# Designs tried in a protein design chat: VH-VL binders against Acetyl-coenzyme A thioesterase (ACOT12). Part 7

Target 1, 210 residues: Acetyl-coenzyme A thioesterase (ACOT12), of Homo sapiens (Human) (q8wyk0r340to549)
Amino acid sequence: CIHWDISKQASLSDSNVEALKKLAAKRGWEVTSTVEKIKIYTLEEHDVLSVWVEKHVGSPAHLAYRLLSDFTKRPLWDPHFVSCEVIDWVSEDDQLYHITCPILNDDKPKDLVVLVSRRKPLKDGNTYTVAVKSVILPSVPPSPQYIRSEIICAGFLIHAIDSNSCIVSYFNHMSASILPYFAGNLGGWSKSIEETAASCIQFLENPPDD
Below, E stands for the ipSAE of ESMFold2; O stands for the ipSAE of OpenDDE; V2 stands for 0.75 times the mean of E and O plus 0.25 times the DockQ between their complexes.

## First folded at step 4 (VH-VL)

Design rs1 (framework fv_roconkibart; at its last look DockQ between E and O 0.06; V2 from the best seeds 0.00; counts 0 for: pae E 12.2 > 2, placed apart)
Fold by ESMFold2, look of step 4:
Structure rs1 (fold): chain C 210 residues (1-210), chain A 123 residues (1-123), chain B 112 residues (1-112)
Amino acid sequence: as target 1 above (210 residues)
Amino acid sequence: QVQLVQSGAEVKKPGASVKVSCKASGGTFSSYAMSWMRQAPGQGLEWMGGIIPIFGTATYADKFQGRVTFTLDTSISTAYMELSRLRSDDTAVYYCARDRYYDSSGYYPFDYWGQGTLVTVSS
Amino acid sequence: DVVMTQSPLSLPVTLGQPASISCRSSQSLVHSDGNTYLHWYLQKPGQSPQLLIYKVSNRDSGVPDRFSGSGSGTDFTLKISRVEAEDVGVYYCMQGTHYPYTFGQGTKLEIK
């Protein structure tokens, strides 16, 4: 896990974004579900599972980017997030969050400390990036009420289709610590992912006023 | 080419515990869920529960909750079932079987089975 | 729990003749994802169960064409168009739509 260091903010931010882009560019993604507006892919590497959820959204890409890059709004649509509180508004493009997750099975609930790094498209580009990874922040140490967990590499790539629609691709290089939030029982994988994706689409197409 | 090889037959006394191993080969161990079934002599099949190797999480059928534990050693691609406080009616052949838990279509059927492990519980 | 009821429980059949096994569930096996997780297994004498048919009608690799599955909702059928000596054993239906997963009682197929 990477230690947060403000003196290296730019390189940590770039590394976060590049890790997400590298994950998205991998070969070997296999489609495992196609449901109205939602397509789910999986990639298994070295006994680690990654997920790609592609969503067709009737919302401008720049609006989806603004909404998805603000993790304080994540609990409004993602049931895996109980709270998302800003630790530090580092810059326009980088924020540190403390995230709490619901209790599963007999486990204590999990928490996370993450760097969210975002990028608008380059000149004449049409893809927005919101990258997420866990960092170690000594001022927010693990608490006995939570199991400190890790996001290895996750985030959104948002591709504009036209002025009123986009494709939102969510990626997660899953760790063992967060994977139970997707699995549930033996038969519930794709249903949980599809429900979360549908909630995301509804949120992006009907955003809150504030 | 996937193969599941289970540990050998066991004879136990009432009140003891037994631990049955199930070693997978010929495929990616972490890609599949492992289920455990049993079959008492002359009887049908009964699902006991399962575990997902990559997640390490187990689900137990209510009947076995509290007496059975599923564990993994992913470094050697092996799943374990431990049944405690054995009774004579636990005498059965115990099977491990693979399914595809993380497939977006839901789980796939038990497409590969171990050879079975006879556990005999007698005084 | 979903009760899976097979009939007949004993099925003596003449070589070369057709056979049919019924499986009925106490509730619909259509999963919310649209699939029906009804499967058929054969346990030959002295062997572990082996998959024959998955998701109602799909033959597993290497299963002869004489085996076919059909049905929907709560009623399912396994058919063998021409019984051969190697088909002897106990046939089980199993549902994977609802927790806990449950098996039928088994149908013992024997050659008359």
Scores: ipSAE 0.006, ipTM 0.470, lowest interface PAE 12.2, mean pLDDT 83
Fold by OpenDDE, look of step 4:
Structure rs1 (fold): chain C 210 residues (1-210), chain A 123 residues (1-123), chain B 112 residues (1-112)
Amino acid sequence: as target 1 above (210 residues)
Amino acid sequence: QVQLVQSGAEVKKPGASVKVSCKASGGTFSSYAMSWMRQAPGQGLEWMGGIIPIFGTATYADKFQGRVTFTLDTSISTAYMELSRLRSDDTAVYYCARDRYYDSSGYYPFDYWGQGTLVTVSS
Amino acid sequence: DVVMTQSPLSLPVTLGQPASISCRSSQSLVHSDGNTYLHWYLQKPGQSPQLLIYKVSNRDSGVPDRFSGSGSGTDFTLKISRVEAEDVGVYYCMQGTHYPYTFGQGTKLEIK
């Protein structure tokens, strides 16, 4: 996990974005599940399992981008998140969050400290990026109340199809929040992913009022 | 800052077992591999293997396969290395080390190291 | 196993002079993902190893720009532009591309 250094926040944030792009660009993704509007890919590499969840969303890309980049809204549609609080607004497009998770098989709930870096499409581009990774933040040390978990590399790529629809791709390289959910039960994991994806689509197509 | 603190020096007889602990603090624990190296007196470094807490599976160097066991206590962010059937040539400083970042292709370099644990095997 | 061969094994250097250490691998260290997981460590006397260079040419945080790494495939080099007293220790190259991970023999840098 990367130690957060405010003096290097720009480079750390850029690295976050680049890491997600590299993950998305990997070859070898295999389709593991296809449901209406939802397609799940997995990539098995040495000591790593990555997941790619593709969602067809009837919402403008820019709206999906705004909603997904605000992690305070994540608990509204993702059951794996109990709370997401902003720790620090590093910049307009980079935020630090403290995340808590529900208790699963462990006695204690998990928590995370993550950097979220969002980027709008560049000139001639049509892809929004929301990159996520865990960082070590001295002001939020591990607590005995939680099991500190990690996101290695995750996030969303949002591709505009037209003015009112987009493809939302969620990627997760490796995290303590995912692997425990499907260890020994890939089928159950896939179903859980599908449900979460469906919830996400519903959230994006029917956004709550601010 | 991530710190790795290992257990104290051990003196063992041939045929015995030793278990070295490595406690991590100042960061996260579950998603990163903990590797173990050793260094015999006046010699170089030797990779023994590693374990990723989330996977719960360990990778061992062939040299130590069947004789070394890596375990974890995630509740206290502690990794353990147990070496059995000790012999004199097992005398070495044993290090735990963790990488800063690990991706699908492999491990980033070991950037956090324990202080080392001297294990002396003598009759 | 991948054999890592360092040269020289002993490197006496005058303060302020440059130093160069070679590391050769028995097979290519280029991973299928395109990365080359060749790293350099320094173990100062009485201390644990510390990372200097990762993935051939990237300096770790806090590592002076006097240190540089280069190479590709099977041949790698660590260079110190001007050796300082604090650079004394044993330098190790390590490959992390193939299991098991393996180290070079180490190069002992001493001040003349």
Scores: ipSAE 0.000, ipTM 0.509, lowest interface PAE 12.1, mean pLDDT 88
ESMFold2 (binder alone), look of step 4: mean pLDDT 88; pTM 0.914

Design rs2 (framework fv_roconkibart; at its last look DockQ between E and O 0.02; V2 from the best seeds 0.00; counts 0 for: pae E 15.5 > 2, placed apart)
Fold by ESMFold2, look of step 4:
Structure rs2 (fold): chain C 210 residues (1-210), chain A 119 residues (1-119), chain B 112 residues (1-112)
Amino acid sequence: as target 1 above (210 residues)
Amino acid sequence: QVQLVQSGAEVKKPGASVKVSCKASGGTFSSYDMSWMRQAPGQGLEWMGGIIPIFGTATYADKFQGRVTFTLDTSISTAYMELSRLRSDDTAVYYCARDRGYSYGFDYWGQGTLVTVSS
Amino acid sequence: DVVMTQSPLSLPVTLGQPASISCRSSQSLVHSDGNTYLHWYLQKPGQSPQLLIYKVSNRDSGVPDRFSGSGSGTDFTLKISRVEAEDVGVYYCMQGTHYPYTFGQGTKLEIK
């Protein structure tokens, strides 16, 4: 995990964004589920399973970007997040968050300290980026209430289609330890992913601050 | 059956770093987390932390925070532990072990890697 | 950190006789979810540790019925009803309820 260093904020944030774009650009993604507005792709590298969830959303891309980049709203639609609190506003487009997660399998709840980096498209582009990775922040050390956890690479790429619709692509680099669950319980696990994606679509199409 | 095979013994000088590998054989990584423990000569077992595959993230015991890093190379089914700024009291056997997940116990252990720190 | 205290630290036993190892924690090991994450491991001479008992009283697969675990809160016991030669080694209790996870000092079981 990368130690946070404010003097290198721009470099760390750009690296966060680039890691997500590199994950999305890998070859070998295979579709494993298609249900209405949602496609699920997997990329299996013998010891890693990465997931790409593509969602067609009836919402302007710039609105989806604003809503998805504000992690204080993440718990409104994502059941994997209990709370998301800003630790530091390092810039308009880069924030540090403390995230807490639900208890799973009779253990202490997990927490995360993450850098969220967002980027609007360049003048001639149509893709918005919201990248997420864990960082080590000495001012927020692990606490006895939580298991400090780590996100290696995750986030959203948001592609404008027209003025009122976009494609939201969620990526997550997942450990091989999830691979047996995914392979053996594709219907159950795929259904959980589909439910979360559907909740995301509903949130983006019916935002609480419209 | 799954087997955990660790890299060989290392001899290091104070101030150096060591990177111990732990390769799962007989299949892909399972859903279980990978934890790291150590055992100094004449002492008991000590939990150093682990890497949590659900989020691809690591959790470190406070004692080792800032000196240890856990990573995965999933293309070769291998977990890594890197310990920096070594001291003579870091001399120990280092173990990887699979957590059943969520603190249910460590059901598969590597054979251990002796790291000796001497000047 | 939760301190795990084992007694005795050295346990010579006659083959075929029972053995009992105590483990006490400095804090309750009852997790907020109601479970107690207290585990027992055996480290045979020259080997890596192996899981015997998880969550106080559950035997891991392949562990003989002569091993049993009990206890609650802060006081826990591992019992061997009839010690065999293959049971020689160091026994550790471990708690997984509180971070960091911590082990007892170990109990060396020897055949006398």
Scores: ipSAE 0.000, ipTM 0.417, lowest interface PAE 15.5, mean pLDDT 82
Fold by OpenDDE, look of step 4:
Structure rs2 (fold): chain C 210 residues (1-210), chain A 119 residues (1-119), chain B 112 residues (1-112)
Amino acid sequence: as target 1 above (210 residues)
Amino acid sequence: QVQLVQSGAEVKKPGASVKVSCKASGGTFSSYDMSWMRQAPGQGLEWMGGIIPIFGTATYADKFQGRVTFTLDTSISTAYMELSRLRSDDTAVYYCARDRGYSYGFDYWGQGTLVTVSS
Amino acid sequence: DVVMTQSPLSLPVTLGQPASISCRSSQSLVHSDGNTYLHWYLQKPGQSPQLLIYKVSNRDSGVPDRFSGSGSGTDFTLKISRVEAEDVGVYYCMQGTHYPYTFGQGTKLEIK
């Protein structure tokens, strides 16, 4: 996990975005599930399991981008998140969040401190990016109430199909150390991912009023 | 590792058309834009435009608008560049390059295709 | 179109010595999002260009730390702390902030 340094915020944010793009660019992705509007890919590497969830969404790309880049809204559709609070608005497109998760098999719920870096395309149709990674903030130390967790590399790539639809691709690079926390088998995990993806699609196609 | 493999050298007459292919492997083809550049002999690099693999949406530099066409065959992860109404000053090495998106630079390049236009 | 001007165009360097290349743009490369999309490429003899630096100062994967980029607005610099034989080639700056993307003329680095 990277120590946050405000003096290097640009470099850290850029590396965040770059890491997501590198993950997306990897070869070896295998289709593990195909359902209506949702396709799941997995990439198994040494001590790493990565997931790629492709979603067809009946919503404008810019709207999806806005909604997905605001992590305060993530608890509205992702059951893995209880709360997401802005710690710091670092820049127009970079934010720090404190995230809490529900109790699963552990005695304590998990929490995270993450940097979210979002980027718009220079032209219509290019990829919207929302990159996520954990950072260490001295101002938000681990708490005895939570198990501090880590996101190595995750995020969304959003491609506009037309004015009213887009493809939303979610990526997550998971270390072997955190895999035990995800239901033990890929089958059960895949179903959970499908449900979350469906919820995401529903949320994006029927956004709540601000 | 990601590789871009382009078609072989072409020799064309003025007024003809040329179509160069660029096959991608080792990565996700649909996640990134494909850009095209050219380099005249002994000269610098010139951006011609780009295309989005998922949708086939192309953007052309004004200089080539109406004369160049970018296309895709996503089933074989291949991009194409067709340049028509060729003239001598179109003689150049043409490159495809993967754009990581949002102008983060072109991280992978094809080996280049020499197109020679001569009478 | 944004004009990119590199200097020098020819750069003879003694092996092991530092090198510096300047790139100037005709207008600011600061995008409305606050980022500056200035990139550096190296084209080794007989090869395709390869990305060295993206967004002013970020080394691409596999790029040695002897390469560094800096600058802001309209003035940018690529530096090589200790030139090696494999660094021979033509260096290009490219702006990705404005359409169309444009390259500098190139700087040919040679070993004395």
Scores: ipSAE 0.000, ipTM 0.501, lowest interface PAE 13.2, mean pLDDT 89
ESMFold2 (binder alone), look of step 4: mean pLDDT 90; pTM 0.934

Design s1b (from s1a with heavy chain A33D, light chain S57P L98Y; framework fv_socazolimab; at its last look DockQ between E and O 0.25; V2 from the best seeds 0.00; counts 0 for: pae E 11.9 > 2, unsure alone 69.6 < 75)
Fold by OpenDDE, look of step 4:
Parts: sequence; C-alpha cells; structure tokens
Structure s1b (fold): chain C 210 residues (1-210), chain A 123 residues (1-123), chain B 109 residues (1-109)
Amino acid sequence: as target 1 above (210 residues)
Amino acid sequence: EVQLVESGAEVKKPGSSVKVSCKASGGTFSSYDISWVRQAPGQGLEWMGGIIPIFGTANYAQKFQGRVTITADESTSTAYMELSSLRSEDTAVYYCARDRYYDSSGYYPFDYWGQGTTVTVSS
Amino acid sequence: QSALTQPASVSGSLGQSVTISCTGSSSDVGGYNYVSWYQQHPGKAPNLMIYDVSKRPGVSNRFSGSKSGNTASLTISGLQAEDEADYYCSSYTSSDTYVFGGGTKLTVL
C-alpha cells in the first residue's frame, strides 16, 4: 500500500490510472458467466484472482462517468458499500475517500481509504477511466471499530458505443484472501457479482435526482 | 461494416526493416485492440503482438521481442507493425486483426482481419 | 512459447461429421474457457467461427465447440464441400500473449 504524499499527488494519481490500464490490458481473461447484459471474466494468477465485469448500459458514457466517479453515490447501488465520504478533493479529477463496508458473518465491518482518479477520453477518444487504489493516510489511521482493508487496483473503464449507450467495465485485482469478502460467499460469488452489476446498470440508466 | 485495410506488398533485403499499416473503418478504433499475425508460405498462423490504441500499450510474443514494434494512431485509425533486422524466415503474409471489441452481443477475438500484406525478404 | 496441439489433418465424407481437437497445457495456457476457432480457405484471411463454445453470429449451425479438460474441440456436422479448409485454434497464454495451434487441414471426400 502506498503512502499518500500531497507533494507527489500528480505522480500517484497518474500511477493509479496507469495501473488500471495495465490490468485491463492483460491477456488470459476467461469467461465465467454471461447473463443478458452482463459478462463476467476472471484472471487467475499466482495468489491473485482478478475479476472483470462488463455491463451494457443504456446511458451516455459521460453521464455514467460522472456518476461512477462520484463515490459518495456508490452506496446507492453497491451493497458492499455502506458509506463513502470525501476526505480530500485533491484536484478536479482526484479525490480521497473513506469507505465503510457492511458487517459480514458477525465480524467487525471493514473500512478503506482510497484514491479515486478519473480521466476523460483523449481527443477523438471514447473511453473514460475511473481508477481506485488504497493509500495510507496518516490523518485517517486504522480504528478498532473497523478492519482496515485494501484495494490493490480497481476501477471502471467506460466505452461509448453511441450517444446514448456505453459499455461499463469494472476491474478488480484481488488477492485470494479477500475474495470471499467481496463476493459474500464463495458459493454465491458469481450470483453476487451479477446482482451488483444489475444494480449498477439500473442506477446508471435511472439516475437519482440531485 | 468494419474493414481493416493493410498496406501493399513489400520486398526487402536482409537486415532491413519493414513497416506495415492497418487502417480501420466502419467502427470506433478506440473500442478494440489490433493484433498482428503472420503466416509463412505453407505454414500456420503465428501471433506477433497486439496493441490497445487508447492506452498505447503493446504486448509482443517472446520470439519477436526487441525486433517488432507495434504502434497506433487514433487520429487516423491506423495501426502499424514494424519488424527490423529482417531475414529470409520473415517472408510471410502479415495480417492485422481486430480484438477485444465490446458490444451488446459480447466479446469476440479476431473477428475481423485485414487482407494481409505479403513481405518478401530476399538478397 | 508453447503451442496448442492439433491434428495435422482430418477427413470426412459429405454429410458426415468430423471433430478437430485442440490440446494445450494447463500451465502454459491460463485456461481453456477462452479457445477460439478459425477457418481459413486458401489465399484468404482466417475467419472466426467459434469463441469458447459459442458460435459466432452468422456462422452456420453446423459448427459447434466443446471442451473437456485441456482439450477443446470443433465439430462440423453435415460436411459440405465448402468446409474444406484449414482450421486453427487459439487461446491466451499465461504470459499475456496469444498462441495458435498448428492448424488442421480438413479434406472433404
């Protein structure tokens, strides 16, 4: 996990984005399930299982980008998030968040401190990026009320198909030890991912009023 | 209709380099990868490498590492493959192919191919 | 780099069914849930026929894919003269690359 340094904010944020791009660029992804507008891929590496969830969304890419890059809205559609609070708005496209998760199996709830870095497509491009990575922030130390968790590399790539539709791809580079937490349970892993993806699609296609 | 159009045939001397182009049309260039696959006369298909244009990131087969360079220009929707230090064994038809296209129908590897570029290496 | 293994050639009579196998190494190929099949006629570029076990849209339903263990298979039923071609399988490797099989020449008798 990287120590947050405001003096290196630009470098850290760029590295966050590049890490997600590298993950997405990997080969060897295998189809785990296909249901309607949702496709799930997995990539198994040494002690690491990565997941790729592809969603066909009937919403403009730029709108999906704005909604997904605002992590304060994440609890509205993702049951794995109880709260997401902005710690610091580092720049227009980089934010630090404190995240809390629901209690699983009567354990203490988990929390995270993450850097979210978003990027619009380059000129003539059609891909938006929302990269997520855990950072160590001294002002938000671990608490006995929570189990401090870590996101190694995750985020969204949003590809515009046309003016009113896009492909939203979620990536997560997970260790085998944390997979059960994200899935709820091993037996219902795929189903849980599918339900979360469906909720995401519904959220993006029917955004709440501001 | 998606189309990949490659540059014309090349005749090269050993030790020289060749650069083949692949222009995409009928789709969004930034929405998919471009791979290069060659086929020597009477031989099978051999993957050389691929690029994700929006990222500029290329992967190469180990056999060609250090000798092949794959690039892409989004402004012209064109991918390039440059092979250096040419030898007679590099005589082949070189194909570009689309990969990792995303739509409502799913994911299909190498679903569109260029017409192929014949590269002949002879002294 | 490791290659996928295909039979060099297969043959079948008109109207019959043939199966082409593609075998890889579980250690070299990240998995076998992502095997694609291509048909290539002489002097033409390859055409994607099967992805995993799913037929590409527009491809004849005479073509089907299956897998078992480390072996993927392409089955062509009701053989027709136009099916005579070379067939290649392909997959990802654990090194983030693609690999092709050696190809199978299908002769229709």
Scores: ipSAE 0.234, ipTM 0.725, lowest interface PAE 2.3, mean pLDDT 89
Fold by ESMFold2, look of step 4:
Structure s1b (fold): chain C 210 residues (1-210), chain A 123 residues (1-123), chain B 109 residues (1-109)
Amino acid sequence: as target 1 above (210 residues)
Amino acid sequence: EVQLVESGAEVKKPGSSVKVSCKASGGTFSSYDISWVRQAPGQGLEWMGGIIPIFGTANYAQKFQGRVTITADESTSTAYMELSSLRSEDTAVYYCARDRYYDSSGYYPFDYWGQGTTVTVSS
Amino acid sequence: QSALTQPASVSGSLGQSVTISCTGSSSDVGGYNYVSWYQQHPGKAPNLMIYDVSKRPGVSNRFSGSKSGNTASLTISGLQAEDEADYYCSSYTSSDTYVFGGGTKLTVL
């Protein structure tokens, strides 16, 4: 986990984005589900499991980017997020969030402190990036209400197909601490991912007025 | 509407390399993958590998690992396949094909093909 | 790399139906792996006919696909002279690769 340091904001932002791009560029992703607009891949490396959920969305890429980069809207479509509050609007492209998650297995609910870094396409590109990584922020220490958890590397790559559609790819590098809970065929886990992806598509195609 | 145009036929010596191009038109080049499939005279189709332009990564059939390099140039909407250390059994027609395209009608692998590039390897 | 097995040839008379099979392992044909079918006339590039059980738009209703267990099938009804061609099945594998069957030559008698 990295420590947040405002004097290194640009370096930490670039590192966040680069980690997502490196994860997406890895070889060995294997398809585990293909259902209509949703394709799910997994990548197993030693003690970690990564997932890639590819979604075809009937929404302009720039709108999907705006909606997905605003994590205050994440709870509207993702049932794994209870609240997402901005801690600091660091810059146009970087924001710190405190995120809370629902109770699971009668444990205390989990929380996260994350850096969200976003990028519009380069001059001749058409891929938008929204990268997410946990940081240590002294002003928001772990509290007894929550189990402070960690996102190693996650986020969205959004690729324009045409003026009214895009491909949204979600990536998540899962920590070794959760691997025992996902051992096996991934069947039940895959269904939950498919349902969350379908909710994301619906949200992006029918966004709220705000 | 979608069109894939391959480079012209080539005659090569054993041990050399060949680089075949595939220029795409009629779509957004980086929104679909390009695969390369070859067919020796009188034989079946053989997938060699492909490139996923969204991620800039290529994947190869085990048989060709180490001899084939597949790349793409978005600025010219062109994919390339280079096969090195050529042998006489590499004599074949080499096709490029669009892969993993999705639209309102469905998802269709290899839905558009180039006309093929004949590569002849002889002494 | 696993092999997809097709019969080397099939034949049928004008107006009749034929079925071409494509058999592989559970990891190649079963589960989430979709089988596609291609028609190839001599000297021409292959042409996609069927992805899984769905016809490509513009493909005649005489062509249909099905899948049961580890076997995919292409059925051509109302055979016409232009149906005489080579037919290939292909599967997208869990290793993010493709495999093709050996091909089936259809002869229309």
Scores: ipSAE 0.008, ipTM 0.473, lowest interface PAE 11.9, mean pLDDT 81
ESMFold2 (binder alone), look of step 4: mean pLDDT 85; pTM 0.896

